# VH-VL binders against NAD kinase (nadK): the designs that were tried, part 216

Target 1, 268 residues: NAD kinase (nadK), of Syntrophomonas wolfei subsp. wolfei (q0aze0)
Amino acid sequence: MKIILVNNRFKENTEKKAQEIAGQLSALNVEVIIDNGLDEPYAGTVDFIMVLGGDGTMLRAARRYGQRAIPVLGVNMGTVGFLSNIEINELAEYLPLILREEYSLEARMMLEVAVFQQQSLLTRVFCLNELLLRSNSPRMLSFALEISGQKLEPYRGDGLIVSTTTGSTAYSLSAGGPIADPQLDAFIVTPVASHIINKRPLVVSPEREISLHLLEEREAIIGIDGQIKMDFGAENRVLIKRAPHPLLMVNLKAKPFFTSIDRSLQRQ
Key: E = the ipSAE of ESMFold2; O = the ipSAE of OpenDDE; V2 = 0.75 times the mean of E and O plus 0.25 times the DockQ between their complexes.

## First folded at step 15 (VH-VL)

Design II11 (from CC10 with heavy chain A33G Y108W; framework fv_ixekizumab; at its last look DockQ between E and O 0.01; V2 from the best seeds 0.00; counts 0 for: pae O 13.5 > 2, placed apart)
Fold by ESMFold2, look of step 15:
Structure II11 (fold): chain C 268 residues (1-268), chain A 122 residues (1-122), chain B 112 residues (1-112)
Amino acid sequence: as target 1 above (268 residues)
Amino acid sequence: QVQLVQSGAEVKKPGSSVKVSCKASGGTFSSYGIHWVRQAPGQGLEWMGGIIPILGRADYNQRFKGRVTITADESTSTAYMELSSLRSEDTAVYYCARGHTWKTSHGWFDYWGQGTLVTVSS
Amino acid sequence: DIVMTQTPLSLSVTPGQPASISCRSSQSLLRDIGLNYLHWYLQKPGQSPQLLIYLGSDRASGVPDRFSGSGSGTDFTLKISRVEAEDVGVYYCMQALQTPLTFGQGTKLEIK
């Protein structure tokens, strides 16, 4: 069996704990690949991904590995979030089930984000929470939103969020979007500081294609999961689609989403 | 308690097709394998294939040479097995079973349907 | 394909006496993590199969402790320490290491 351990290189307690867990797994003849974000994603075949940390570490794991149909377990290291399933001090209890593959999976929709310069593809990335389009200057943006070729009235404001239902509790929530059940598949389109008061958040079929481009010369950025930043200008367009594969999240312990919302948000 | 309920017995002519359903209740459906196992009269068990509903990916026993198609409908918690180009030797009881993993391998079949008799006669 | 061979194919046992069924695979079913992907089922007369033993030696829920599984790699044994009338049926081993999943031929247990 081969497992990737994903941790955050910049937090000492997660690095030390990752090495400790890797030693425990190696003693059970499990091959362990540690991904602390420093190197390129491991390209080889693996059976399981274990994420040690909070929701941010899970977001990086999802971007790197989410399209590979590999089970991903979130292991909480202190702060209760939305993407962890078990606590670090419970890992020994659940390890036999992990080895026996005795767990269920929950699918979480991801976004496929393609950025173009004119008609040429510059890059394609995947994300779990959201794409943010936002001004990178004191000036507000004027931008166009198209949904499956249907042009909406122009937007004017600080930007726009296109979120998954999983991302509904992240930046989209702060911008006024709804909390969505992560078992639903949908886009949530949330304006950021719109100067057009009739622009409301939209909930959109996951089968739609969403396109954004600027209507005036402005300095903007595209943010991915709050962790990746790309410059975005009038020569660019971004196309957003449902990713081909969902993130496969491991369920070892029941985590009631609705009854735990307040605790999870308070600790973020 | 997990329960698998299969569609009723079928009588078919050679060359036709049969589609057997397997409705799951009382547990998770999407991430466990749903497998099809047949048993000809007086014979042992033969694995035909399985599907992981959440992935929509099926694996097949090549013995059936593309005559079998396995699908799943998550909205109804129902798996289907369709066997085409039926022959007299396809007369058997067809069982569905739940594998206790998200893979079509490694799992043990902890729950079984009641079986569906398919009779192929001219 | 991994070939599974059961012996005997039939056995007749006096109630209260032990029974032993052998299952041999054409290649090892043991992974490096110490797990054997070999499972045992009982099909009672007129019924669907039911799980008895999984991963070589673990008893399924509700299975009496007179049933035990042992062995590793290529050779596995199912033992019944004291056969009871309710144990009548056909016993199958199955390998699940890789697809296609394959069963042994079955061992019919009768009461004499």
Scores: ipSAE 0.624, ipTM 0.831, lowest interface PAE 2.1, mean pLDDT 90
Fold by OpenDDE, look of step 15:
Structure II11 (fold): chain C 268 residues (1-268), chain A 122 residues (1-122), chain B 112 residues (1-112)
Amino acid sequence: as target 1 above (268 residues)
Amino acid sequence: QVQLVQSGAEVKKPGSSVKVSCKASGGTFSSYGIHWVRQAPGQGLEWMGGIIPILGRADYNQRFKGRVTITADESTSTAYMELSSLRSEDTAVYYCARGHTWKTSHGWFDYWGQGTLVTVSS
Amino acid sequence: DIVMTQTPLSLSVTPGQPASISCRSSQSLLRDIGLNYLHWYLQKPGQSPQLLIYLGSDRASGVPDRFSGSGSGTDFTLKISRVEAEDVGVYYCMQALQTPLTFGQGTKLEIK
């Protein structure tokens, strides 16, 4: 068995823990690759990904490895979030199940985000939570939203979020989006401080494609999962689709999403 | 909570054998090692050996010159330590302990059994 | 075999005062990634040993922060910032770098 341990190099506790766990796993004849984000994603084949940390680390792991259809386990290390399945102190207990591959998987839809300069592809990323288009100035944006070729009325506001159902409890929620069942595949399109006060979020079929572009020359940015930022201008276009592969999240421990949502949100 | 429960006290004659059991509960058995450490009256701790069930590997303190046999039954989460050719000097409290593994080596012992007194007397 | 030597073998401390126990190994216990394969245990009177510190400096779960481990290579120290009555017992260092695992002689801590 070969496992990638994903941790946050900026958090010493996660780095140390990754090393410790790597040692333990090696003692069990498990090959371990540690990914602290410093290097490029490991290109070799692996059987399992263990994410040590919080939601942020999971999001990074998802972007780096999610398209590879590898089981991903979130191991919480003292943070509150939605994306971890077990606690670090539980890892030893569940380790035999991991090694025997006795776990269930939950497929979480990811976004495929393509950013273009005219007709040229600038970048393509897969992300678990959301794409954010927002103004980089105090001025409102005017942008066009198109869903499967249907052109909506121009949006005016600070920005727009296109989120997965997984991401519904992230920035979309803060912007007034609905909480979605993570087992549901859908886009959630949430306005950020729309000029129209009652502009409602949209729940969109995962089969549709979403495109965004600015209608005027303004300074804007694209944000991915709150971690990646890139400049976005009038010459750019974003195309959002369902990623071809979902993130395969490992379920070692049952987590009641709806019954725990209040607790989780309160702790954040 | 992880618990290690050992078998009861034993009184043995010199030359006989004793087999002490250690049942683990409240956690996984296979992911850890089970080690045996003894303590003679008023003395320090002495490592006897350990087994990592998932690896089927047992290591022994060679000071015992092959008198120690450590086994594990994963189905019952129970480890055993058998000490043969008992001597009066083998009178001690015998502890089992759960051990971590570390890069093909043994680690630290985070949980201990309650101890088993083995008295060897003629 | 790696020989572990503790000093002192006995220590009497007034409650509230600090205590320090030294453990020396006959060879370096530093293996890789900067970790030392040195662990500390406390055996309270009439009880089984319990883990205090592992890998030289990491506190075991439930261990008060008044306990700390330091050192590297061949020289290690267990410190108690403020000794309490409940800290009475025998302290052992243990190396797990290689088999056989070996313990120090133990240090008996008593309250004055």
Scores: ipSAE 0.000, ipTM 0.476, lowest interface PAE 13.5, mean pLDDT 90
ESMFold2 (binder alone), look of step 15: mean pLDDT 91; pTM 0.947

Design II12 (from CC10 with heavy chain Y32F A33G; framework fv_ixekizumab; at its last look DockQ between E and O 0.04; V2 from the best seeds 0.00; counts 0 for: pae O 5.5 > 2, placed apart)
Fold by ESMFold2, look of step 15:
Structure II12 (fold): chain C 268 residues (1-268), chain A 122 residues (1-122), chain B 112 residues (1-112)
Amino acid sequence: as target 1 above (268 residues)
Amino acid sequence: QVQLVQSGAEVKKPGSSVKVSCKASGGTFSSFGIHWVRQAPGQGLEWMGGIIPILGRADYNQRFKGRVTITADESTSTAYMELSSLRSEDTAVYYCARGHTWKTSHGYFDYWGQGTLVTVSS
Amino acid sequence: DIVMTQTPLSLSVTPGQPASISCRSSQSLLRDIGLNYLHWYLQKPGQSPQLLIYLGSDRASGVPDRFSGSGSGTDFTLKISRVEAEDVGVYYCMQALQTPLTFGQGTKLEIK
């Protein structure tokens, strides 16, 4: 058996815990690869991914491994979030079930984001929470949104968020979007500081294709999960689709989404 | 608590196809393997294949030479097994069973359907 | 394919006496994490199979403690410490280490 252990190298408690857990797993003849974010994602076959930390560490794991159909377990290390399943002090109790592969999986939709210059693909990335288009200057953006070829009236404002339902409790919420049940597949399209009267958040079928481009020359940025940034200009277009594979989240312990909302949001 | 209920018995002619359903209730459907096992009269158990619904991935016993197709419908919690080009030696009881894991290997079958008799007769 | 061989193929047992069934695999079913991917089922007359023992030695829910599984690697044994009338049926071992999953030929247990 081979497991990837994902941690955040900037937090000493996760690094020490990763080493301790790796030692425990090695004593059981489990091969362990530690992914602290410094190196390229491990490319080989693994049976399981264990994420030590909060939602941000899970976002990185999802971007790196979410398209590989590998079970991913979130292990909370003290900061309550939306994406952990068990607490670190419970890991020893659940480890036999992990080794026996006795757990269920829950699918979480991901976005596939393709950025073009003219007709050429520049980059293709996946994300769990959202894509953000935003101004990179004090000036507003004028931009076009197309949904499956249907061109909406131009937008004007600071930007736009295209989110999964999982991302509905992140930046989209702060910008006025709804909280969505993460078991639903949908896009949530949320304007950021729109100056066009009656531009409201949209909930869109996951089978749609969403396209964005600027209508005038401005300095803009595409942000991915609040962790990756790319320059975006008038010669660019971004296309957003449902990713081919969902993130497969391990469920060892019942974690009711709706009863936990207030606790999880109070840190934002 | 988990129940697997299969479709009723069928009588088929050689060369035709049969599609057996397996409806799951009382538990998680999508992330556990649904397997098909057959038993000819007076004979032992033979694994035909299995599917993990959340992955849409099926694995087959190659002894059936591509005659078996296993599918799942998550919205109805129902798995299907279709056996084509039927022969008289395909007369058997066909069981569905639930594995206790998200792989088609490593699992034990903790719940079984009641079985579906398929008789291939001219 | 992993071949599973059961011995004996049938046995007749006086109620209250022990019974033992052997299951051999053509290759080791022991994974390096210490788990044996061998399972035992009982098919009572006219019924679907039911899980008896999993992972070589663990008893399924509701299975009496007179049933035990032992062995590792290629050789496994199912024991019934004292046979009861309700134990009549066919016992199958199954390997689940890799696909295709394969069963032994079955061992028919009868009361004499």
Scores: ipSAE 0.694, ipTM 0.859, lowest interface PAE 1.6, mean pLDDT 91
Fold by OpenDDE, look of step 15:
Structure II12 (fold): chain C 268 residues (1-268), chain A 122 residues (1-122), chain B 112 residues (1-112)
Amino acid sequence: as target 1 above (268 residues)
Amino acid sequence: QVQLVQSGAEVKKPGSSVKVSCKASGGTFSSFGIHWVRQAPGQGLEWMGGIIPILGRADYNQRFKGRVTITADESTSTAYMELSSLRSEDTAVYYCARGHTWKTSHGYFDYWGQGTLVTVSS
Amino acid sequence: DIVMTQTPLSLSVTPGQPASISCRSSQSLLRDIGLNYLHWYLQKPGQSPQLLIYLGSDRASGVPDRFSGSGSGTDFTLKISRVEAEDVGVYYCMQALQTPLTFGQGTKLEIK
């Protein structure tokens, strides 16, 4: 068995723990690759990904490895979030189950985000939470939203969030989006400070495609999961689809989503 | 290390059926698809179909006209390929291969079984 | 079905010399996100196929850097910068854009 341990190099405690866990796993004849984000994603085949940290680390892991159809376990290390399944102090207890592959998987839809410069692809990413388009100035953006070829009325506001259901409890929520069942595949399109009062979020079928472009020459940015930032201008367009493969999240212990929402949100 | 171990060689009569097994070990079974690819003697590779256990989804090459049935047992990490109404033309080495789910960004087979020779002769 | 056509079907190469195999698809294998659903396999004599290149240009784990894949859309090329004895076998391209998955005819590489 080969496992990737994903941690955050900027958090010393996660580094140390990753090394410890790596040692433990090695003693059990498990090959371990530690990914602290410094290097490129491990290109070899692996059987399991263990994410040590919080939601941010999970999001990074998802972007790095999510398309590879590898089980991903979130191990919380004292942070608050929605994406961890067990606590670090529980790892010893659940390690045998991991090694025996006695766990269930939960598929979480990811976004396929493609950013273009005219007809040229600038970047393509898969992300677990959301794509954010926002103004890079105090001025509102004017942008076009197209859903499966249907052109909506121009949007005016600070920006727009296209989120997965997983991401519904992230920035989308802060922007007034609905909380969505993570088991549901859907896009959540949430306006950010819309010019139109009471502009409602849209829940969009995962089968649809979402396109965004600016209607004016304004400086904007694209944000991915709050971690990646890219300049976005009039010559750019973004195409959002359901990622070809969901993130396969490991479920070692039951964590009822709806009963834990209040608790989780209060901790953030 | 991921390994796919297939069942042994088969000799079958025309009109009969053959069921080949592919047991996966050393890695996750449910997270990937198991595909079947055959190769007639001296010929190229032909995709027969594949199954994604976690999705409960199997796809088939329609060229086989429903003669192929692919199943998976997650409890044993074993996939099966059954080919019915065997013909002499079905004589081939049958490979199982681990692959990504359908329409993923990759869609390639990274591990292969050792192959199972199925000989159809009267 | 997407038809995959390889050329040449056979190739004899002197060790140390480069080799090139072409694969053409009957329709574009390029997705709008810029990925080509074209993969290369090598089947060495008496062995099972093994993954060589995926997504047109990415080398599989353990594959030497003398192997490279290029191309986009309908035309793809596998190149070996310097052929070695261990490279003998049959090379297959495969499209995974849609089912059924289809392979090229294979290209047999031999050493002179």
Scores: ipSAE 0.024, ipTM 0.516, lowest interface PAE 5.5, mean pLDDT 91
ESMFold2 (binder alone), look of step 15: mean pLDDT 91; pTM 0.944

Design II3 (from CC10 with heavy chain G27Y S105T; framework fv_ixekizumab; at its last look DockQ between E and O 0.79; V2 from the best seeds 0.80)
Fold by OpenDDE, look of step 15:
Structure II3 (fold): chain C 268 residues (1-268), chain A 122 residues (1-122), chain B 112 residues (1-112)
Amino acid sequence: as target 1 above (268 residues)
Amino acid sequence: QVQLVQSGAEVKKPGSSVKVSCKASGYTFSSYAIHWVRQAPGQGLEWMGGIIPILGRADYNQRFKGRVTITADESTSTAYMELSSLRSEDTAVYYCARGHTWKTTHGYFDYWGQGTLVTVSS
Amino acid sequence: DIVMTQTPLSLSVTPGQPASISCRSSQSLLRDIGLNYLHWYLQKPGQSPQLLIYLGSDRASGVPDRFSGSGSGTDFTLKISRVEAEDVGVYYCMQALQTPLTFGQGTKLEIK
């Protein structure tokens, strides 16, 4: 059995814990790869991914490995978030189940984000939370939104968020988007400070494709999960669709989403 | 309680297709693989394939040379097995079984359907 | 494909006497983490198969303690310490290390 431990190299406690856990797993004849984000994602086949840390680390892990349909377990290390399933002090208890692969999985839709320069693909990224188009200046953007070939009225505002249901409790929420059931597959299109007051978020079928481009010569940026940033201009297009594979989140411990949503949101 | 309820017996002509259903209940459908195993009269058990419902990904026994299609509908918690180009040798009782765990490998079949007799005769 | 070979194919046992069935795999079913992906099933007459032993030695829920599984790697054994009338049926071993999953030929257990 081979397991990837994903941690944050900038947080010493997660690094130390990763090494400790790696030692424990190795003693059980489990091959361990530690991914602290410094190197390229491990390209070999693995059976399981443990994410040590908070939601940010999970997002990074999802972008790096989510397309590979590998079970991903969030192990919280004292942070508050939505994407961890067990606490670090519970890991020992659940380790036998992990090794026996006796756990439930929850499929979380991811985005496939393709950024183009004219007709050329610049980059393709899978992400768990959202794609953000945002002005890189104090000026509002004018941009076109197209959903499955249907051209909507031009948007004018600071930006636009295209989020998964998982991401609905992230930046989209702060921008006024709805809270979505994470078991539901859908796009949430949330305007960021729209020129049109009360511009409503859109809930869009995961079967749709979403296209964005600027209608003016202004500087903008694309943000992915709040961690990746790239310049976006009039010559660029972004195409968003459902990723071909969901993130397989390990569910060792039941976490009722709606009964705990108020508490979780208040803690953020 | 966990239950797998299969569709009723089928009588088919050679060259036709049959689609057997397996409705699961009593557990989270997406958390376990569903497998199909058949048994010809007086013969042993033969694994046909299995599906991971959460992925919609199926693995097949290549001995069937692409004649088998396994699907799963999460909305109805039902798995399907379609066998095409039926032959007399395909006469058998077909079982669905829950695989513990989510994968098609490593797990064991802890629950079985009641079986579906498929008779292929001219 | 992994070939599973059971011996014997038929077994007639006097009630109260022990029984033993062997299952051999063409390659090791032992994973590096120490798990053997070998499972045993019983199919009673007119019924669907039912799980007896999983992962080589663990008894399924409701299975009497007179049933036991042992072995590792390529050689496995199912033992019944005291055969009862209700134990009549066909026993199958199955490997789940890799696809295709494969069964032994089955061992028919009858009462003398």
Scores: ipSAE 0.859, ipTM 0.929, lowest interface PAE 0.7, mean pLDDT 94
Fold by ESMFold2, look of step 15:
Structure II3 (fold): chain C 268 residues (1-268), chain A 122 residues (1-122), chain B 112 residues (1-112)
Amino acid sequence: as target 1 above (268 residues)
Amino acid sequence: QVQLVQSGAEVKKPGSSVKVSCKASGYTFSSYAIHWVRQAPGQGLEWMGGIIPILGRADYNQRFKGRVTITADESTSTAYMELSSLRSEDTAVYYCARGHTWKTTHGYFDYWGQGTLVTVSS
Amino acid sequence: DIVMTQTPLSLSVTPGQPASISCRSSQSLLRDIGLNYLHWYLQKPGQSPQLLIYLGSDRASGVPDRFSGSGSGTDFTLKISRVEAEDVGVYYCMQALQTPLTFGQGTKLEIK
């Protein structure tokens, strides 16, 4: 059996803890690959992925491994987020179930993002939360949104978010988008500081294709999950589709989404 | 509480096809593989294939090469097995079963459907 | 394909006496983590199969403790410490290490 442990190389306690967990697993004849973010993703066959850390570490794991149909478990290391399932102190308790594959899965839709320069593909990436198109200056963007070939009236403002339902509680929420049940498959299209009256967030079928391009020469950025950034200009276009595979999130302990969100809102 | 309910018995002519349904309830349909196992009269059990509903991917016993199609419909929590080019030797009871895991390997079948008799006769 | 061979193919047991069924695989079913992907099912007359033992030795929910599974690698045994009338049926082992999943031929248990 082979497991990837994903941690964040900038956190000393996760590095030490990853080595401790790797030792425990190796004692059970589990082969362990540690992914600290320094090397290319492990390309070989694996049975399971453990993400040691918060939502940011899970986002990186999803981008690296989410299209490979590997179960991914979020293990909280102290900063509780939306994507962890168990606490690090509980891992020993759940390890027998992990080895026996006695757990359920939750599918989480991912985006497939293709960025073009004119007709040439520059890059293709996957993301779990959102794509952000934003201005890279104090000036507004003027940009076009197309949904399955249907051109909407131009957008003007700071940018646009195209998120998954999982991403509905991230940047999209701050920009005025709805909270969505992450078990639904949908795009959530949320304008950022729009100067066009009544440009409302849109909830769009996951079967649609979404295209974005600038209508004026401006410096812009495409952001992926708040962790990858690329320059975006008038010569570029981005195409967004449902990724071929969802992220397979492991569920060992019930983590009710709606009571968690409701509790968060009541604290404000 | 977990239940697998199959469609009713069928009588078919050689050369035709049959599609058996397996409706699941009492659990999260997409999290567990659904397997198809057949049993000819007086004989043992034979695995035909299984589907991974969360991926929409099926794996087949190559013995049935090209004759078996296994699908799943998440919206109705139903798996289907279609066997084409029927022969008299395909007369059997066809079972669906839930594997305890999401994939088609390693699984033990903790819940079984009631079986569907398919009779192939001239 | 992994071939599963059961012995005996039938047996007749006096009520209250033990029974033992062997299952041999053509290759090891033991994974490096110490798990054997060998499962046992009972098909009672007129019924669908039901899970009896999984992962070589674990009893399924509701299975009496008179049933036990043992063995590892290529050789596995199902034992019934005291056979009762309700135990009649056909017992199958199945390997789940790799596709295609394969069953033994079955062992028919009768009360004599």
Scores: ipSAE 0.735, ipTM 0.879, lowest interface PAE 1.6, mean pLDDT 91
ESMFold2 (binder alone), look of step 15: mean pLDDT 93; pTM 0.957

